# Ledger of designs, part 23: VHH binders against p53848r504to814

Target 1, 311 residues: p53848r504to814
Amino acid sequence: TYIMAIFNATPDSFSDGGEHFADIESQLNDIIKLCKDALYLHESVIIDVGGCSTRPNSIQASEEEEIRRSIPLIKAIRESTELPQDKVILSIDTYRSNVAKEAIKVGVDIINDISGGLFDSNMFAVIAENPEICYILSHTRGDISTMNRLAHYENFALGDSIQQEFVHNTDIQQLDDLKDKTVLIRNVGQEIGERYIKAIDNGVKRWQILIDPGLGFAKTWKQNLQIIRHIPILKNYSFTMNSNNSQVYVNLRNMPVLLGPSRKKFIGHITKDVDAKQRDFATGAVVASCIGFGSDMVRVHDVKNCSKSIK
Short names: E, the ipSAE of ESMFold2; O, the ipSAE of ESMFold2 at other seeds; V2, 0.75 times the mean of E and O plus 0.25 times the DockQ between their complexes.

## First folded at step 7 (VHH)

Design q01 (framework vhh_ozoralizumab_d1; at its last look DockQ between E and O 0.09; V2 from the best seeds 0.00; counts 0 for: pae O 17.0 > 2, placed apart)
Fold by ESMFold2, look of step 7:
Structure q01 (fold): chain B 311 residues (1-311), chain A 121 residues (1-121)
Amino acid sequence: as target 1 above (311 residues)
Amino acid sequence: EVQLVESGGGLVQPGGSLRLSCAASGFTFDDYAMYWVRQAPGKGLEWVSEISGSGGSTKYPDSVKGRFTISRDNAKNTLYLQMNSLRPEDTAVYYCAKPEYESGEYIFDYRGQGTLVTVSS
């Protein structure tokens, strides 16, 4: 299982309302330490750089500010002689196609897009033009300001375009028997699949795509737990749909899955605590559960303490 | 263990000058940007300067720009703040701080006991 380490290139504020940003030299030295900690136990490490908060209801940095925060850092990481460049995989956490373009120019490997192309209609074109780039297609609904009001998932209804569903290695009768328990993961799978088809139609290749069911994006904390438990269903899910007078088969089997359980409010419910510090310890236990249910990659804040759970 | 020890504070008249020092130990000093922050009586924490690990870049809020100068001597593991044209509003406990990387993000904390600067007629 791969470890994706979160690195926020966003400022924190002091109480007087001033903001400032750690210099790139300090950020790079901390990334080098993070990589060494991960590579002690793992063959490679993915560093996920974010220059704009994607937390629900967060205020969004401008595109120009996101570029200023993230692109010079990515360049510095790629130019460092202190990092084994063949073992460090670099991801940018952005939903903006222009930021993705700039990151690709300076050597990023992965575009991590929480919107799955919903927030920027040009994102799929950028990914398609760069077939060596990996794209994480994540599930959400609405936008940053509205998504958590959209956590009501349809009971038992297939969408108007969807004709048949399959969970491979089970029969249709067993799927019918589980309808109430699996509404959430089936709806997530269908919505991911629809976005996947749009990516394919825009020239993105299947081998470029990882899927992320989007823990904490348009989901309650109980729904996050259901998704983690039902990852085996998602990894064996397929369906047919009508598209442009043709029937299309959407198959999610063998697609790598990313889960990001770390530091979201749902960990606080598990620990019965809202303190982010205490949530870091509990995250290791949740990460082990994600691996046990079949996650191929986990996105974490605390590399040092989570690294053993992942290995 | 990281240690930051501030010194050089005292009582000074408005318009006067002071130079603060911070002795650092327990970490590779030149790998980190360093900060001066202050806390006036009954108020929150306010940053007043930043210097890159190499010393090549400095930043200041508008309230002190042109009056305060941050510097560092990486051979001596020492951070400095030259404060000129001091005003009563500059009265505060001054701390040096290094950024701390915790759980995937930077946290900007002060670490020493601080040094009191009082600007009074």
Scores: ipSAE 0.000, ipTM 0.291, lowest interface PAE 11.7, mean pLDDT 79
Fold by ESMFold2 at other seeds, look of step 7:
Parts: C-alpha cells; sequence; structure tokens
Structure q01 (fold): chain B 311 residues (1-311), chain A 121 residues (1-121)
C-alpha cells in the first residue's frame, strides 16, 4: 500500500516579505525531511502538493496564484540532488487543467483532481495528451461552496440511465440485510463510473486512472465510515447504462483505490476529540482499517504517526 | 509550543462594531498567514478571514466581505479582526488560527480558546 503525504503550499508560509526563492528553499527543506522520514519506513513516498484549498466553503486561490504557489516547488523537488528521485513520486492536488498542464511540464507524476473533471471540462484532454500521467478521479458533488449540502444519497442505487449493476465479489452480494447501508457506496460507484466513461470518451486510458470515493467531499462523517467499510464493493463494482442510444459497460473492478481518511474534523467526530493519545490511536486505527478493507493508497497528514499503525 | 490567545469579544447591538485581538507566541509569527474562524452555537467552524504574513494580502468569504477587516502587527505578534455592521448571524465564538503546512490541510490545527461575540437586540 502506498502512502501519500499531504503538503499544502501556503501563500505566506516562508514567503512573507521575502524572496520567493527563499520561500521555496524552506518548503523544499521541509519536504526533504518528510521524504527521508517516510523512506526510512517505506520503500517509496508520494508527495501531494496543493496550492489551493479544496476544503468545503474555502475561498479559492486564483489560477495564477495556484501556479505561483505550486509549480516552482514541484520543479525544485524534481531538481533536488538531496532526494532519491526514483523513490519520490509527485502528485499535484488541483482541479484546474491549466495548473495540471504546467505541473506536467515540470515533472509531476500524478494529477489528484478532487472533482473528477467536474470543475474543469478540459482536464480529461490534458490527461489524455499525457499517457504517462496517473490521474486520481475523485468523487464529489456540486462545487466547493455547495458540496456539503449534497450528501443525500437515494435508497435505491439505480439511476435513470443505469440498466443493471453487478458486484463481482459473491460474498458482498450475499449481504441483503445490509443493502440499505450499501446504497451510499453503490451511488458513489455509479457517479464515479459516469465520470470514468467521460474520461475514456475523451481519450484517457483506463490504466491512467485511480479511483477516490472522496471522503469528506459531499459526505457526512458517518458516510465516510460507510465508504471505508465498503471499499471491497467499490473495487468489485460494475454496471451497464444507456448512453447516446447505446449500451455501455462500466467496469471499476480492479481499479486502484485511494482513500484520504485523516481529516481532523472526521477523526474528531469518531473520538469525541477529548484526548490527544486517544486521537493519535484512533487516527492510526482508521488508516489501518482503510488498508485492511483494500485501499491501495492512503492520503495522510501525519506520516510518522500513521506509519506506526500501518507497520 | 504554539499559543494563540483571543480577546475583545462582547455584547453588541446589530449594526455595531468590535475589534478582536489575538496574541501569538511559540512560532515565527510573520512567517505565517493567519486566519480568523468562528463557531456559531450548534454549528461547525466557518473561516472568516485570511491575511498574509506581511499583511499585504487579505481574503474574505462573501458573508463578511466589506464588513470585516483582518490586520496584523508583526512587531507585537498580534492579529486583529475589525468587525463592522455586525448582524445577529455573526454571533459566535471567534478563534484565530495558524496553518499547518507540513502535516495537513486543516487551518484550525493551532487555535486559541476563542472569544465570544454576541450580537443581539
Amino acid sequence: as target 1 above (311 residues)
Amino acid sequence: EVQLVESGGGLVQPGGSLRLSCAASGFTFDDYAMYWVRQAPGKGLEWVSEISGSGGSTKYPDSVKGRFTISRDNAKNTLYLQMNSLRPEDTAVYYCAKPEYESGEYIFDYRGQGTLVTVSS
């Protein structure tokens, strides 16, 4: 299982009133330390760089500002002689196709798009033009300002366009008494699948795509728990749908899955947020559960503490 | 150890003004963007404003833009929020917050005990 470490490029962290090169140098030193600590525990590390907040209700940096925050840093990481470049994988957390394009020019490996192409219709074209780039197709609804209002999922998982759904793991199919509690993951699978087909139609290859059900994006904290528990359903999910007067088979089976469970607000609900030792333990247990239910990649805020529970 | 101490809250009538302060210690204050966030009774945390480390750039959500002004005095390690044209929906506990750029996305990782602002009658 791969570990993805979050690094948020903040406009004024190490940048206030000073040289922008000095700001990058400080951020690079922090990333080098993070990478060395992670590589002591793991064979490789993925660094996920974000220049624009994707938190619900956050104010969005302009595209120009997102580029200024993130692109020089990615370039500096790739040019560093202090990092074993064959063990450091770079991801950029962006929903903007032009930011992705600039990041690709400077050596990023992964485009982590929380919108699954929903926020920028040109994203799939950028990914399709770059076959070596991995794309994380994440589930959300609406936009940054509205997504938390859209966490209502229907009791019946089949939409108007969906003809038939399949869950290829027969053990999961035997859980009729739990079907009301699996409506969420099946709806997420259908919506991911619809975005997946749009990506394929735009030339993105299946082998470029990783699936992310989007913990915390258009989901309540209870829904996050349901998703984590039901990752095996998502990894074995497929369905047929009518599209443009034609039947289309959408197959998510064996797609690599990423989960990002370590949001402090989500952990706070689970633990009642009353004891730092209990919270550290609960965070590790949640990450370990993600791995145990089949997550191929885990996006975390605290690599050292989460690594204790992984190993 | 990062420490943030908010003050300046109180009871004010609608349309009134208050100025909040946040005393910061335990980190190089002018290296960091700073935030004000608030929590209304029975609701979650809402960010209210952001200011760059130098004070040259500020950001606000639409709910407070034009009414609230964030500022800082880096010589005194102090963050301010000037709140004008206050409305009953501004009633909340207000916190200042420091971002955690090495460990995650939550701007609320470092926050104080808060100061209560009540806008009533």
Scores: ipSAE 0.000, ipTM 0.136, lowest interface PAE 17.0, mean pLDDT 75
ESMFold2 (binder alone), look of step 7: mean pLDDT 81; pTM 0.805

Design q02 (framework vhh_ozoralizumab_d1; at its last look DockQ between E and O 0.34; V2 from the best seeds 0.00; counts 0 for: pae O 14.9 > 2, framework grips)
Fold by ESMFold2 at other seeds, look of step 7:
Structure q02 (fold): chain B 311 residues (1-311), chain A 121 residues (1-121)
Amino acid sequence: as target 1 above (311 residues)
Amino acid sequence: EVQLVESGGGLVQPGGSLRLSCAASGFTFDDYAMYWVRQAPGKGLEWVSEISRSGGSTKYPDSVKGRFTISRDNAKNTLYLQMNSLRPEDTAVYYCAKPEYSEGEYIFDYRGQGTLVTVSS
């Protein structure tokens, strides 16, 4: 299981008790320390650089600001002689195709798009033009300001386009007994599959794509827990649909899955609003559950504490 | 304890001007870049302006560039926003904010009540 460490880029220096600085030199030093700590325990590490907040109701940096915050940092990481470059994988957390394009120019490996192409219609073209780039296709609904209003998932009735659905590698009788309890994960799988087909139609290759069910994006805290429990269903989900007068088979089997449970609001509900140290411990327990249910990658804030849960 | 107290809002006609103030206490003001953000009725928070620690660098979104001017007086721990040529779409509650950088996250701390600016005829 891969560990993806969150790093939010900022162009300004801050004092927050002496832990982090905003300028490029300070940020690079923080990343070097993080990488060395992770590589002590792991064969490789993924650093996910973000220059724009995607939390609900948060302030969105302009595209210009996002580029200024993130691209020079990615370049500095790739040019550092203090990092084993073959063991450090770089991801950029962006939903903007122009930011992704600039990041690719400076050596990023992964585009982590929380919108799954929904926020920027040019994103798939950028990914398709760069076959070496890995793309994380994440589930959400609406936009940053509206997504939490869109957490109602239908009692599942196949839409006009969808012919049949399947959950592979399970006893069919067992699944039939649980169908009303899996409506959420099946709807998420359908919506991911529809975005996936749009990516393929735009030239993105299946082998470029990881999927992320989007914990905390258009989901209630109870729904987040259901998604974690039902990752095995998502990983074995497929369906047929009508598209452009043809029947299309969408198959999510064998696609790597990312989960990002760290410091999401639903952790606070589980911990009953206990202090930050208790929340970090509870986050580790949730991460272990994500791995146990089959997550291929986990996205975390606290690499040291969460690494205990991984190994 | 961090305190941010906004003032200077009110009712103005389109084309009018207002000067907002933010009195800061409970932290070392000079150590932080400072921000103005706003929340229009029924909408999320929007960034309005940024000023560096020294006041030597300022930034604005295109929607307010040329009309709004952020400034600070570090001796008085006070942040200002001069708003000129006000438009109805500038109607919002305005907050000053300080950044908080914690492990892997950059967030805005806007603890004040804000100050309401209403632009209408």
Scores: ipSAE 0.000, ipTM 0.158, lowest interface PAE 14.9, mean pLDDT 76
Fold by ESMFold2, look of step 7:
Structure q02 (fold): chain B 311 residues (1-311), chain A 121 residues (1-121)
Amino acid sequence: as target 1 above (311 residues)
Amino acid sequence: EVQLVESGGGLVQPGGSLRLSCAASGFTFDDYAMYWVRQAPGKGLEWVSEISRSGGSTKYPDSVKGRFTISRDNAKNTLYLQMNSLRPEDTAVYYCAKPEYSEGEYIFDYRGQGTLVTVSS
């Protein structure tokens, strides 16, 4: 299981008011420390750099500001002689194709797009032009300002387009197991699958894609728990659908799955914690659950403590 | 209870100037970087300035850089935005924003009614 460490290149209200984000050398030093701590416990580390908030209802930095916050930092990480470059994998958290282009020029390995191509119609073309780049195709609905209002999964968006669906794990393959208690994960799987087909149609290769069901994006806190419990269903899910007057088979089996439970608001509902840093202990327990249900990659803030909670 | 009260907006001709103020209460003002954001008619929210806790660091997008100046008076719990060389595209409701850390990210919290700036001949 891979550990993806979050690094937010955004303002911090508990520091000297943003001076961290103007000083690339200070940010690089923090990342070097993070990488060394992670590599003490793991064979490799993925660093996910974000220059623009993707949290529901957050105010979006401009494309130019996102570039200024993230691209020089990625370049500095890749050029550092203090990091074992063969063990450090770089991801950029962006939904903007132009930011992805700039990140690729400076040596990023992964484009982590919470929108799954919904927010920028040019994203798939950028990924297709760069076959060595991995793309995380995530699930949300609507946009940053509306997604919290779109968490009603009782009606399938792809309804009549879906012809047949399958769960390839024989322990869960009963049709009745797909009924009322699996409506959410089946909706998510079908919507991911539709976006996956759009990526393929635009030239993205299957081996470039990791999927992420998008904890906290257009989901209630109870729905986040359901998704975590139902990861085995998602990892073994396939279906046929009508697309452009053709039948298409979508197979999510053996696609790597990322979950990002760290410091999510739903952990606070369970523990009644409002401080995100106090949620770090509870996050460790949730991360262990994600791995136990079959997540291939987990996205966390506190790599050292979350990793030790598992071991 | 956090309160942010914006003032100083109005109608101004292109090339003119305005100074916006934001009175903050209900939190320790000098513990937070502060922000101005705006919303033009029919558009989403746009970040237009930030200032560090001490006032020692300021940032602007290219659209306002050189024309807008953010400042703060921590003794008075007040945030300011000096807007010079105003253009019609600067027409918007301007909000003072306090950052919040939520779900592993910082987001901007704007809680006042805002102050309308209209730049028109």
Scores: ipSAE 0.000, ipTM 0.243, lowest interface PAE 12.5, mean pLDDT 78
ESMFold2 (binder alone), look of step 7: mean pLDDT 82; pTM 0.818

Design q03 (framework vhh_ozoralizumab_d1; at its last look DockQ between E and O 0.08; V2 from the best seeds 0.00; counts 0 for: pae O 14.7 > 2, placed apart)
Fold by ESMFold2, look of step 7:
Structure q03 (fold): chain B 311 residues (1-311), chain A 121 residues (1-121)
Amino acid sequence: as target 1 above (311 residues)
Amino acid sequence: EVQLVESGGGLVQPGGSLRLSCAASGFTFDDYAMYWVRQAPGKGLEWVSEISGSGGSTKYPDSVKGRFTISRDNAKNTLYLQMNSLRPEDTAVYYCAKPEYESGEYIWDYRGQGTLVTVSS
């Protein structure tokens, strides 16, 4: 399983002062240390750089500010002689197609898009034009300001369009027996599948796509736990649907899956009233569970401690 | 173990000057930008200055620009803050800080108590 380390290039604020960034030199040195620590234990590492917060209800930096925060850092990482460049994979966390374009120019490998193309209609075209780029297609609903009000999952996500569902050769073979218990993961799979077909129709290739069920995006903390447990269902899910008087088959089987379990609020709900040291261990246990249920890539804030728990 | 030991605070009259020092150990000092932050009584933390690892770039908020000067001696692993034209609103506990990347966020490492600067007539 691959470890994707989150690196947030957004400012911290103090009291009533203006925004203040850690300088690029400090950021690069921290990334070099993080990469070397990870590579001591793993054959490769993925660094996920973000220049704009994607947390629910956050204020969004302008496109120009996002570029200014993230692109020089990506360039500096790629140009560093202190890193084994063949073992360091770079990802940019952005939902903006123009930011993705600029990141590709300076050597990014992965576009990590929490919106699955929903927030920027040009994103799929950018990915399609660059067949060497991996694209993480993530599930969310609504927009940054409304998404967590949309965590109600009752029936088929796509309504009467869904004709048949399949879960291929898992321990939970019979959908009829488990339909009420798997509503959430099946709905997530259906919505991902719809975005996947739109990506394919825009020229994105299946081999470019990794899927992400979007922990913490339009989900409650209990729903996050269901998703983690039900990753095997998502990895074996397919369905048919009607679209414009034709039947479309959507097959998510064998798609690589990314999970981002280390969102602070989610961990806080799991570990209520527990010491900080025990919260560190609980975070590691959640990450290990994601791997145990079949996540191919795990996005984490604390690479060193999470690597310990994986071992 | 990272250690930061601040010194040089004291009582001064408005318009006076002080020079703060921070002795650093437990990390490669030259690799990191260093910061001064302060906390006035009953207030939150305020960023006061930044210097690059090499010492070639410095930054200040408008509240202290032109009055405070950050510097470093990488051979001695020591950070300095020269404070001139001090005002009563500069009264605070001053901490030197090293950026740390933990759990997906930068945090500012404070070791020891900091050093108190009181500007009063």
Scores: ipSAE 0.000, ipTM 0.274, lowest interface PAE 13.5, mean pLDDT 75
Fold by ESMFold2 at other seeds, look of step 7:
Structure q03 (fold): chain B 311 residues (1-311), chain A 121 residues (1-121)
Amino acid sequence: as target 1 above (311 residues)
Amino acid sequence: EVQLVESGGGLVQPGGSLRLSCAASGFTFDDYAMYWVRQAPGKGLEWVSEISGSGGSTKYPDSVKGRFTISRDNAKNTLYLQMNSLRPEDTAVYYCAKPEYESGEYIWDYRGQGTLVTVSS
């Protein structure tokens, strides 16, 4: 299981009176420390650099500012002689194709796109042009300002274009109640699958893609728990659909899965009644549950404490 | 609680000027970078300008660079946006925004109703 560590590129916009000034050297030193801590416990580490917030209802930095915040840092990380470059994997958290292009030029390995191509229709072309790049295709609905109004999922799993679905490696003698209880993860799988087919049609290769059901993106905190519990369903999911007057088979089985359980409001709901001494353990238990249900990669803020929970 | 109150919007002809103000309270104003963002009818939010907490550094997207000037008065807890050479494309509701830090990332926020700028003949 891989650990993806979140790093928000600190803007050059904080007050200078008695506060730390963030600059590229300071950010790089923080990254080196983060990598040292992670590599003490793991064979490799993924650093996910973000220059623009993806939190629902957040105000988005411009593309120009996102580039200024993130690209020089990625370049500095790749050029550092203080890091074992064969053990450090770089990801950029962006939904903008031009930011992805610039990051690829300076040596990023992964494009982490929370929108699954929904926010920028040119993203798939950029990924297809660069076969060595891994792409995280994430589920959301709407845009940053509307997505959490769109957390209503239908009581049945089948949309108009979906003809038949399959959940492999489970006995399909399941009760109707089980199907009713798994509507959320099956709808998420169908929507991911539709985006996946569009990526494939644009020349992205299956082996470039890692999927992310998008905890906290168009989902309530309670729905996040359902998704975590039902990761085995997603990892064994396929379906057929009608597209352009033909039947298309969409196969998500055994695709690598990323989960990012470390959002403040979600963790806050899970841990709000827990004793302060035990809060770190309870937070780590959520991460460990993601791994136990089959997540191949977890995106976390506190690598050191979460790494203890993974073992 | 954080309060941001925008003012100074209005109707102006193309080529005209407006000065927006934002009164800030409920936080230590000079500890934070401040932003102007805008939302044109039927479109998403667009970043318009950024100023550091001290006021020593400013940033602009190409769409407004050279026409807009952000400034702040930390003694009065007030943020300003001077908008010159206004174009019809600048028509939007303008918000001032304070960054907030959450879950290991910072989130930009906007408050109040904003102030409407209409650039029309």
Scores: ipSAE 0.000, ipTM 0.200, lowest interface PAE 14.7, mean pLDDT 76
ESMFold2 (binder alone), look of step 7: mean pLDDT 81; pTM 0.810

Design q04 (framework vhh_ozoralizumab_d1; at its last look DockQ between E and O 0.04; V2 from the best seeds 0.00; counts 0 for: pae E 13.9 > 2, placed apart)
Fold by ESMFold2 at other seeds, look of step 7:
Structure q04 (fold): chain B 311 residues (1-311), chain A 121 residues (1-121)
Amino acid sequence: as target 1 above (311 residues)
Amino acid sequence: EVQLVESGGGLVQPGGSLRLSCAASGFTFDDYAMYWVRQAPGKGLEWVSRISGSGGSTKYPDSVKGRFTISRDNAKNTLYLQMNSLRPEDTAVYYCAKPEYESGEYIFDYRGQGTLVTVSS
């Protein structure tokens, strides 16, 4: 299982006339320390750099500002002689295709797009043109401002374009006891599958794609727990649907899965009334559960403490 | 283990000068940009200067540009702020600050008690 470490390229407080004033030299040195700490316990580390917040209702940096915050840092990381470049994998957390283009020019390996192509229709073309780039196709509903209000999965009627669903190549109708308990993960799987086939149709290769059910994006904290528990279903999920007067088969089996369980709101609900050390332990236990249910990659805030919990 | 100790404040007349110092320990000083920030009584925190780890790049907000000069001595692990042409509105507690990466977040740490600068007739 791979560890993806979150690195926000923005300080939480100060700006200078619309410029971010955090120094690239300081950020690079912090990333070098983070990487060395992670590589003490792991063969490789993924650093996920973000220059624009994707939390619901957050204020969105302009595209120009996102580039200014992120791209020089990625370039500095790739040019550093203090890092074992074959062991450090770089991801950029962006939903903007032009930011992705600039990141690819300076040596990023992964485009982590929380929107799964919903927010920028040019994203799939950028990924398709760059077959060496890994793309994380994540699930959300709506946009940054509306997604909190779109977490009603139990009442979601499946579209009539979907003919049949399968788990382990078994028709799900033959598994009646499973049917009512898994509405959430199956709807997430169908929505991911719809975006997946759009990516394929635009020339993105299946081997470029990792899927992410998007914990905390249009989901309640209880829904996050259901998703984690049902990762085996997602990893074995397929369905047929009607598209353009033909039948299309969508198969998520053997797709690598990313989970990001360390969102503060989610951990906060699990850890109410506990001190900081107990919150760190609880975060590690949730990460271990993600791995136990089959997550191939976990995205975390605290690599050292989470790595100790899973070793 | 990070320690930032500010000194050099005091009472000064308008138009006067002061030099602030910040003794740093507990980290590799020249690896990090350093900042001066200030807080007037009952007011929010205001950024007043930044210097790169090497010392090759400095920045100032318009309120102090041309009057304040940030510098550092990496051999002594010391940050300085030369404050010239002081005005009554420069009255504040001054802190030095280090950017800190903590548990997946990038924050600023101002850990000392600060040093009071009072500009008054």
Scores: ipSAE 0.005, ipTM 0.375, lowest interface PAE 10.8, mean pLDDT 79
Fold by ESMFold2, look of step 7:
Structure q04 (fold): chain B 311 residues (1-311), chain A 121 residues (1-121)
Amino acid sequence: as target 1 above (311 residues)
Amino acid sequence: EVQLVESGGGLVQPGGSLRLSCAASGFTFDDYAMYWVRQAPGKGLEWVSRISGSGGSTKYPDSVKGRFTISRDNAKNTLYLQMNSLRPEDTAVYYCAKPEYESGEYIFDYRGQGTLVTVSS
């Protein structure tokens, strides 16, 4: 299981007009410490750099600002002699294809796109042109300002274009017995699968893609729990659909899965009435649960403490 | 429970003026800086004004500076936005927002349903 450590390139402040950038040198030092902590317990570490907030209702930095915040930092990380470059995998958290292009030029390994190509129609072309780049295809609905108003999932999980669905190699082979309990994960799987086939149609290869059901993006905190428990369904899910007057088979079986369970609001709901120290421990327990249900990669804020909870 | 109710939007010609209001409840209003944010069709959320809890400090992005004035009445728990010299690019749904600070960033999870401002000839 891989650990993806979150690093926000620049914390924004609205106290002075909303524009304040952190020093690149200090950020690099923070990343070096983060890598040392992670590599104490793991063979490799993935650093996920973000220059624009993707939290619901956040103010979006311009493309130019996102580049200014994130690209020099990625370059500095790759140029550092204080890091074991063969053990440090770099990801950029962006939904903008032009930011992804710039990050690839300076040596990023992964494009982490919370929109699954929904926010920028050119993203799949960029990934297809760069077959060595890994792409995280994440589920959301709408845009940053509307997504958490779109958390209503239909009681019947088959979309109009979906003809048949299958769950392979799992203890829950009888979907009819569980249909009301699995409507959420099946809808998420179908929507991911639709984005996946568009990526394939644009020339992206299956081995480039990891999937992320998008905890906290168009989901309530209770829905996040359902998704975590039903990761085995997602990892064994496939379906047929009609596309361009042709029947298409979408197979998510054995796709690597990323989960990011450590959002403040989600953890706060699970751990109500606990102090900050107990909250950190509870975050680690949630991460361990994600791994226990089959997550291949977990995205976390506190690598050291979360790593200890999975031993 | 935080509740924010916007009003005062409408249709206006370029160069015109509108005054938006926001009634706030469910929190200690004067303890918080308040924001007006907007969303144009097909665009993301954009910050357009901020006022401190006391009302003593205001901030505006260059796009609206000199045209928009934020104010508040802490006795009435009400936030206002005076918009003058309106332009077609000001067309948007306007929200008042209570900020929360999470993980080094301001988050606007608490906002009302919004009020539509349309600026067209």
Scores: ipSAE 0.000, ipTM 0.262, lowest interface PAE 13.9, mean pLDDT 77
ESMFold2 (binder alone), look of step 7: mean pLDDT 81; pTM 0.812

